VHH binders against Enoyl-CoA delta isomerase 1, mitochondrial (ECI1). Designs and how they scored, part 7

Target 1, 258 residues: Enoyl-CoA delta isomerase 1, mitochondrial (ECI1), of Homo sapiens (Human) (p42126)
Amino acid sequence: QRVLVEPDAGAGVAVMKFKNPPVNSLSLEFLTELVISLEKLENDKSFRGVILTSDRPGVFSAGLDLTEMCGRSPAHYAGYWKAVQELWLRLYQSNLVLVSAINGACPAGGCLVALTCDYRILADNPRYCIGLNETQLGIIAPFWLKDTLENTIGHRAAERALQLGLLFPPAEALQVGIVDQVVPEEQVQSTALSAIAQWMAIPDHARQLTKAMMRKATASRLVTQRDADVQNFVSFISKDSIQKSLQMYLERLKEEKG

## First folded at step 17 (VHH; from c3 with V50L G101S S106K)

Design aa5
Fold by ESMFold2, fold request of step 18:
Structure aa5 (fold): chain B 258 residues (1-258), chain A 123 residues (1-123)
Amino acid sequence: as target 1 above (258 residues)
Amino acid sequence: EVQLVESGGGLVQPGGSLRLSCAASGFTFSRYVMYWVRQAPGKGLEWVSLIVGSGWFEYYPDSVKGRFTISRDNAKNTLYLQMNSLRPEDTAVYYCAKDKSYDSGKTSGMDVRGQGTLVTVSS
């Protein structure tokens, strides 16, 4: 119910809409629904491509759900990070053409999802920024996310963006290369349909093998180090200073909602 | 032909344990999210656990979290459910299931194919 899938099997395309109020935070339940929905689409030969978008104009996804990372047991943190890893690997290595139709703000974990896609289209609205801003919250991007950004916008731009926690408005996002296209809000859907058709015109076998070659280094490294990556996350997020920082931030967010 | 064969059910006292098995065939087992679901007398199907193809990630509803553990052995094409601290409300026929395709028959849901295995929790 938090992931709406609108299939068009005749066209070989599905639209996957995020509907996890209020800001499409990647809660454990939402992550689980995303993984299930992607598995179903990947195992159904009727589909060759998926457009990822939000059912809530204004926000694509606000990122990882901080309530899953604060005030929980180490076992909960481990399970949560396993879900994050599973989603990322499934998207990053997907046999489907993935196009993100970014019709809203896309910080942090939203950008994590978008960076796995083959093509990114951002709505031309100054309020819709994209980037990995976790360092402004004291959180460090895992190596596989750092690699993904670096491979997308280059080493120096990624180095600066990650350390400063930069969010790119549409014109800058296009210029730095974190998105492939910026279009008026009302054209995001039609542009995504046009883009995915172009990608699907490439013979599946050659396209999929080429994608696998380009992504092999980071993907295989995570697969080899999955347990260590989980333990690093659990160790980091469990630190008292980090828990206090997250708690304070969450209380600030609650006050803004009330 | 997809086949799912459940076993391991029985009568157990409250607080007891059972381990269910599901033998799978007719599909590439490791590619699919697998589920355990149950049907209590007079009720519909309720999912009680799921596990991704690699076995890396598993997920549970609150009603069984901490008491049930799903696992899989992809070399044996077998799915398991370890049920601990059983309660009378866990009494049901338990089925294993794989995901349905979006375009195959029903648009969503779980593909239940076996006879199930009865678990009765009673003193």
Scores: ipSAE 0.573, ipTM 0.825, lowest interface PAE 2.1, mean pLDDT 91
Fold by OpenDDE, last read:
Structure aa5 (fold): chain B 258 residues (1-258), chain A 123 residues (1-123)
Amino acid sequence: as target 1 above (258 residues)
Amino acid sequence: EVQLVESGGGLVQPGGSLRLSCAASGFTFSRYVMYWVRQAPGKGLEWVSLIVGSGWFEYYPDSVKGRFTISRDNAKNTLYLQMNSLRPEDTAVYYCAKDKSYDSGKTSGMDVRGQGTLVTVSS
């Protein structure tokens, strides 16, 4: 399994651990498993909160799986992006309290996952950066992701961060507000447990309705434009220049790992 | 000046077929992603298909998948939409649209669209 779901010692809390080697890239299979896991937790009334964290050392999630976006069939691209949308929608609109215990690098799609959570805790390691760096690869964030970041750190900060494709080290991440706490690595999990307890202390109905009210506009926009968004993605990703860029990047990654 | 001129619309019965054409001029047609979009009365603009410049990739939303086929003749600077198994809900003004940028690493999106052609599906 690529997702480990463990009940936590805390009442009503599950820990969802990402275990998709090597770097928890959001492959189609991984995305699917994440959605399924979340759905199961949503349907189990014994759970009120979920902590998202990594079982892979040094990485929360490397983001979208570039191999899913390069050299594949049209149907694959469409299906993949729909899966990405689905994950975002499910996470972003979850009635569960979601807390990210970010115990590793968190770029791009990893940051997407983190941003959907209600609260984010980042390990204080200079190697663990968080942000949306798509523009550095010539790729733009979809509007719903842009909105998510904007809703988190504000318009101006998001505008700068997205255009420059910034990855924030812990200190800067905290400063800009993309994460809520920075703690020593060994304290990330315990801090997450404490944080989620605070959130769960709030009456569920009121919390959930408030969350829905805050997030409805962004979520509804995607739902209404889901196909258009897929088309836009496919149109963009299918460009020869983009494919070449992705291929080159993949090759570089292989060289660095090899 | 970029120009797109749609044709082929008309009245058809449910289950019928129609083929739309779009004549493009004023730009290097083969370099651009092209779209078909439609607007039904009282509704927003909806994408119904796209095709990349070289034609190797095409995409359809679920609403039209399996029924509509987009194609292009780059030698003739013409975009086509074959519509089969038409339904009343397909009634709309159909537009062809050009992508904002050719394949040069620029962002994509709709730039210019034609005047549209009306498709009415009714018994």
Scores: ipSAE 0.015, ipTM 0.311, lowest interface PAE 8.5, mean pLDDT 92
Fold by OpenDDE, last read:
Structure aa5 (fold): chain B 258 residues (1-258), chain A 123 residues (1-123)
Amino acid sequence: as target 1 above (258 residues)
Amino acid sequence: EVQLVESGGGLVQPGGSLRLSCAASGFTFSRYVMYWVRQAPGKGLEWVSLIVGSGWFEYYPDSVKGRFTISRDNAKNTLYLQMNSLRPEDTAVYYCAKDKSYDSGKTSGMDVRGQGTLVTVSS
């Protein structure tokens, strides 16, 4: 299992722990398990909130799995991106209260996951940076991800962050507003539990409708343009230059691990 | 050794239906994205559907969307393609294909495909 679900039915909260070594990359299998796990919790009326965190401190999620985007068929790329879209849609529109307990590095796709949550707590460790660094790799963030960041930290801050592909250490992350709290690493989980309780104290109906109201425009836009977004991704990732770059990068990673 | 064996092809009239099957062996079937691909006479290989390992997601190109349905039985290591409202342009050899492993190091698109089964749509 790549996702560990630890339920606390008494508290109405479940903790979803990412356990996809070595760095919780969002492989197709991992994406699938995340969606399935979330769906199960959503269908269980015993739960009103979910805390997302890494099973092991150090890395929340390193983002998308590059092996899913290199040396594959266009059909595979399409399927993979659809899965990424699906995860985002499910998280972003979840009726559950979602809180990220970010106990490790949180770049790119990891940040995507964190940004879908209602509240974000980051461990105070200089090594734990959060942000969308796509542009540093010559990649443009999809519009729905851009909107998600913009809705979190504001237009100006998002514009700067995306163009420069910034990864924020805890102090800066808090300052820019990409996370809501920075706490000592040993307090991340307990803080998340306290935070989620605050959100859960609100009547579900009102909270859920408000959330839907706030997020519907972006979500609906993706749904309407889902195929176009997939095509854009496939077209981009299939470029020979991009494939070559990815291959080289993957080879370097192997050398570093070996 | 990875083995894929397609069956169910044949001659059918326009508007008709066929159900293709693919028996898989030699790998952990449930782990892999599976494809149906086809090759029409004089044309290149075209994918017509994919389904993720767990089966929760499937995808189709516009050319077959609404007419074809991919499914899988992981307990039986079998992939299916239900083809409805068949058209002459659907005439092709249909192949079951396995995606490459999620493991790092095996990246080159579709991996193994079967020998194929011929589907002919004609009056």
Scores: ipSAE 0.006, ipTM 0.285, lowest interface PAE 10.1, mean pLDDT 91
Fold by OpenDDE, fold request of step 18:
Structure aa5 (fold): chain B 258 residues (1-258), chain A 123 residues (1-123)
Amino acid sequence: as target 1 above (258 residues)
Amino acid sequence: EVQLVESGGGLVQPGGSLRLSCAASGFTFSRYVMYWVRQAPGKGLEWVSLIVGSGWFEYYPDSVKGRFTISRDNAKNTLYLQMNSLRPEDTAVYYCAKDKSYDSGKTSGMDVRGQGTLVTVSS
């Protein structure tokens, strides 16, 4: 089990904890479990909000699992990306109030997850950075992720952040607006609970429709271009140069861990 | 009441193909992950495929990966399993199953399944 769901029945909230060691990489299995877990919560009317967090402080999510994108078949890449799309769509369009309690590093795919939430709280730890650093790896963020960031921090800031592949420490993250609050690490969970309560105080129907209205353009664009987006990803990731780069990077990571 | 009715089983030769169907009712079909599971004689229940509610992606164990394809028609409340390159070890009763609702912290599991349909792979 890579996803833990802890209910707070009295509050109508569930805490979804990522538990995919070592760094909550978004493997296909993990993605699948996340989607399933979210679906379960959405189908249970006793829940109105979900807090997303890591079971272990230090890493919220390291992002996509590079091993899923390296040395595999095109069919595998396609399946993997479909899972990524599905998770994003479900999170981004969720009728639940989603709050990220970011209690660790949050790069790339981790940031993707966080950006889908309605509200983001980041622990005040200089080691915990959040952002989309794809370009540093020679990878281009998909348009729907770009739009998500743009919708969060504005066009100019997103343009700069994406091109440079910036990872923001807490102070800068707050300043640029990629997160909504920065709090001491020990206050992240309680702050998230308070925040989500505020959101849930709003009539669900009105809130949900407003959210849908705000996010419809981006979400619909992906839905209508879903296959093309998969093809683009597969085409890109399958390039020899990209595969070599990924392989080299993976090797470096192994060396650093050793 | 949740109901699942499997069909399409039969006798096939090794290397043959078969397509199973599952008619679902009693719940909002499109909102649930669906599974195919099988039980061979003397063996436990084994999942062989899952597909998310939207039908956008599916997942397979290594034992059937590349040979089986799960799909769904949400408009018809129907789940399918295309089985190719069948092997004798694929002989089993096949069931469709609904993903279990949230259960006190448990995020995995299958709910109701039908009566199953027998698939026999033999020369």
Scores: ipSAE 0.761, ipTM 0.887, lowest interface PAE 0.7, mean pLDDT 94

Design aa5
Fold by ESMFold2, fold request of step 18:
Structure aa5 (fold): chain B 258 residues (1-258), chain A 123 residues (1-123)
Amino acid sequence: as target 1 above (258 residues)
Amino acid sequence: EVQLVESGGGLVQPGGSLRLSCAASGFTFSRYVMYWVRQAPGKGLEWVSLIVGSGWFEYYPDSVKGRFTISRDNAKNTLYLQMNSLRPEDTAVYYCAKDKSYDSGKTSGMDVRGQGTLVTVSS
């Protein structure tokens, strides 16, 4: 199993742990398990909040799985991007309180997941950076992810961060506002439990309606353009130059793991 | 009370096609992941497709990918499975299934409730 869900229905909280070795890359199978797990939790009245965290040491999630984007058919790329869109929409519009307990490195697609949460706690370790660094790979963040970052840290900070492909170490992440709290590594999980309890102290109906009001415009921009966004991704990723770059990067990753 | 009623099975030759239907009631159909699963004679349950509540995303095992297509009509509370290029090993009773809660006794997330519909692929 790639997603471990540890329910505490009596407390109304579940801990969702990412367990997709080695670095929680968002493979199609892992994305599918995440979406399924979130739908189950959202449909179960026993749960009011979910803590997202990692079962893998040193990493929250390394981001999109490049093996899903290289050497595949256009139909595969379309299916993959649909899964990415579905995960983001599920998280972004969730009726649950979502707290990310970021106990490791959180680049790119890992940051995508974290940015959808209501509250983000990052371990105080210089190796655990968070950010959307897609431009450093020669690819661009989709408009709905740009919107998410902009809504979190403001237009000018997001504009700089996206163009430069910035990854923020803990102190800078707190200062720019991409995370809400930085704590010692051993306190991340207990801090997440305390934070989610505080959020759940707010009456569910009023909190959920407020979140929906604040997020509706951003979510609707993707919903009204879902097919076009898929076709843009497929067209972009299918370019020969992009495929060659991805293959070279994947070969370097294999050498680092060997 | 959740009810799932499968239909559309039958006898078909190898290479043929069938379309299965599942009428759902007793729950808010559009909010749940739905599955098709099958049980061949003497075998356990095998999932063959899933589709998210919105209908946007579908997922298949390699054994049926490219041959089977899951779909749903949330206005009619109906789940479908289009099966093409059928093979003798596709012979099974096919069930639709609803996603299960985490407190269920079953380890998988698939709740099989109907009688199923028999698909026989033979020449």
Scores: ipSAE 0.519, ipTM 0.810, lowest interface PAE 2.6, mean pLDDT 90
Fold by OpenDDE, fold request of step 18:
Structure aa5 (fold): chain B 258 residues (1-258), chain A 123 residues (1-123)
Amino acid sequence: as target 1 above (258 residues)
Amino acid sequence: EVQLVESGGGLVQPGGSLRLSCAASGFTFSRYVMYWVRQAPGKGLEWVSLIVGSGWFEYYPDSVKGRFTISRDNAKNTLYLQMNSLRPEDTAVYYCAKDKSYDSGKTSGMDVRGQGTLVTVSS
């Protein structure tokens, strides 16, 4: 299993731990398990909140699995992106209180996951950066991800961050508002528990409706443009130049690991 | 009570197509991942597809990828499996299955399945 769920039914909280070595890349299988796990928790009335964290400190999630986007069929790319969309929608529109306990690096797709949460806590480690660095790789963020970041840190800050593909260390992450708290690494989990309790103290109905109201515009836009978004992704990722770049990058990664 | 009723099975020639249906009742259909699973003679249970509650995302094993398509109509509480390019090795009883609710930390598993429908692929 790539997703560990540790329940505290009495507290109404589950801790969802990412366990997809080596760096919690969002592979198709991992995405699938995440979506399924989330749906299960959503369907269980005993849970009101979920803490998302990595089973292994050091990396929250490295983001999308590049092997899913390189050397595959267009159909595969479409399916993969649909899974990404689904995960985002499920997280972004979740009736559960979601808190990210970010105990490791959180770039790109990892940041996507974190941004969907209601509250984000980042470990105070200079090696743990969070942000959307797609542009540094020649990739543009989809509009729904752009909106998510914009809604989190504001238009001007998001505009700069996305164009430059910034990864924020903890101090800067806090300053720009991409995370809500920065705490010592050993306090990340306890802080998350405290935070989620605060959120769960709010009546669910009012909280959920407010959340829905705040996020409806972005979510609805993706739902309405879901197929177009998939097509755009497939068209982009299938380009020979992009495939070549991805292949080269993958090869470099292999060399660095060796 | 959760009920799943499969239909659409039959005898087909290799290369043929078949569409299975599953009528679901007794639960909020749209909130659950649904599966098609199959059991061939003398073999164990094998999942052949899953689809998330919204119907927007499907997952297939390599054995059927590109040939089978799972879909759902949440308004009708119905699950479908379009099977194309059928092969003799696809011969099995096919079951519709509901994803299990969260249970004791388990993140995977199927709950209830119907009586199944027999698919025979033979020349």
Scores: ipSAE 0.735, ipTM 0.876, lowest interface PAE 0.8, mean pLDDT 94
Fold by ESMFold2, fold request of step 18:
Structure aa5 (fold): chain B 258 residues (1-258), chain A 123 residues (1-123)
Amino acid sequence: as target 1 above (258 residues)
Amino acid sequence: EVQLVESGGGLVQPGGSLRLSCAASGFTFSRYVMYWVRQAPGKGLEWVSLIVGSGWFEYYPDSVKGRFTISRDNAKNTLYLQMNSLRPEDTAVYYCAKDKSYDSGKTSGMDVRGQGTLVTVSS
């Protein structure tokens, strides 16, 4: 089990904890379990909001699982990217209030997940940075993730952050607007409960329609281009130079953790 | 009431193909992840494929990947399983399922409701 769901039906809130050792990498199996868990919560009238957080110390999510993108068939890469797109669309267009309780490092695909939420709370620990650092790895963020960041922090800040592959420590994350609140590490969960209660105080129907209206254009750009986006990813990731770079990076990650 | 009705099973030689169908009613079909599961005699249920509501993303265990293809037609409320390159170990009763209602948050599972359709792969 890689997703632990702790319901509080009396409050209308579930806490979804990421439990994919060691660093909550977004493996195909973890992505699939996230999608299934979200579908179940979205179809259950007992719940109005979900808090996303980590069960792993020091990390919210390290991002996309590079082992899914290295040494596999083109069909595997296509299936993997379809799962990434599905998770993003389901989160981004969710009728639930989504709050991220970012109790650890949140680079790359972890930031992708956090950016879909309605509200982001980051622990005040200088080791817990958030951002889309794909360009430092020689990878570009897909257009729909660039759009998500741009919608959150504005064009100029997003332009600089993406090109430089910036990771923001807590004070800078708050200042640039990539997170909404920074609190002491031990207060992240209680702050998330308070925040989600405030968002749920807004009548559900009006809040949900407003969210859908604000997000429709960005979501539609992916929906109309889903196949092309998959083919672009498969073409890019299949290049020999990219495969060699990914293999080298994976070996460095093993050395850092071992 | 939720109804799931499987069909298309039969006797097939190894290496052959079958297409299973599942007619769904009593719920908003397009909102649910749908599954095919199978049960060999004396065994428990084994998941063999899933597909999200839109039909965009499908997922398979290694045992059937490349041989089985799940699909759905949301206009007809119908789920399909195309099974190619069949093997004797694929012999089972095949069921379609939807996700169970999430009423406690602790239970995962698939809601199997039909009688299933028998697939026998024998030479």
Scores: ipSAE 0.543, ipTM 0.816, lowest interface PAE 2.3, mean pLDDT 90
Fold by ESMFold2, last read:
Structure aa5 (fold): chain B 258 residues (1-258), chain A 123 residues (1-123)
Amino acid sequence: as target 1 above (258 residues)
Amino acid sequence: EVQLVESGGGLVQPGGSLRLSCAASGFTFSRYVMYWVRQAPGKGLEWVSLIVGSGWFEYYPDSVKGRFTISRDNAKNTLYLQMNSLRPEDTAVYYCAKDKSYDSGKTSGMDVRGQGTLVTVSS
């Protein structure tokens, strides 16, 4: 089990904990479990909100699983990116209140997940950075993730952050607006419970319709261009130079882990 | 009340193909992850595919990946399994299943309700 769901139906809240050792990489199996778990919660009227957090020490999510993007067939890359798109759309358009309780490092694909949430709380630990650092690996963020960052921190800050592949430590993350709150590490979970209660105090129908209106443009654009977005990813990731770079980076990660 | 009715099974030679259907009723079909599972003689249930409500994302175990294709038609409330390159070890009763919501209180992730459809792969 890679996704642990702790329901509190009386409060209308579930805590979804990421438990994909060692660093909550977004493997195809983990993505699939996340999508299934979110579908179950969306279909259960006793839940109005979900807190996303990590069960792994020191990390919220390290991002996309490079083993899914290296040495595989084009069909595998396509299936993998479809799973990434499905997770993002389900989170981004969710009728649930989503709060990220970011109790660890949150680079790249971890930030992708966090940016979909209505509210983001980051632990005050200088090792817990958040950001979209794909350009430092020679990869570009898809348009829908670029839009989401831009809508969160503004055009100028987003274009600088994406081009440089910036990761923000907690004080800078709060200053730039990529997170809404920074608190002591031991207070992240209780702060998330307080935040989600405040969001849920807004009548569901009005809150949900307002969210849908605000997010419609970016979500509809991806839905319309979904196949092209997959083809662009497959074409890019299949390049020989990119495959070589990914293999070398993956080898460095294995050496650091060993 | 949830109803799932499987059809399309039969006897087929190794290397052959079959297409299974599952007619669904009693729930909002498009909102649920749907599954195909199978039970070989003397064995437990084995998951063989799933598809999300929109039909966009499908997932398969290695044993059938590349040979089986799950699909759905939300306008007709119907789930399909296209099985190609069939092998004797694919012989089983095939069931469709609905993903269970938390409102049921059950721990199982799949809701199997039909009689299934028998697929026999033999020369």
Scores: ipSAE 0.567, ipTM 0.824, lowest interface PAE 2.2, mean pLDDT 90

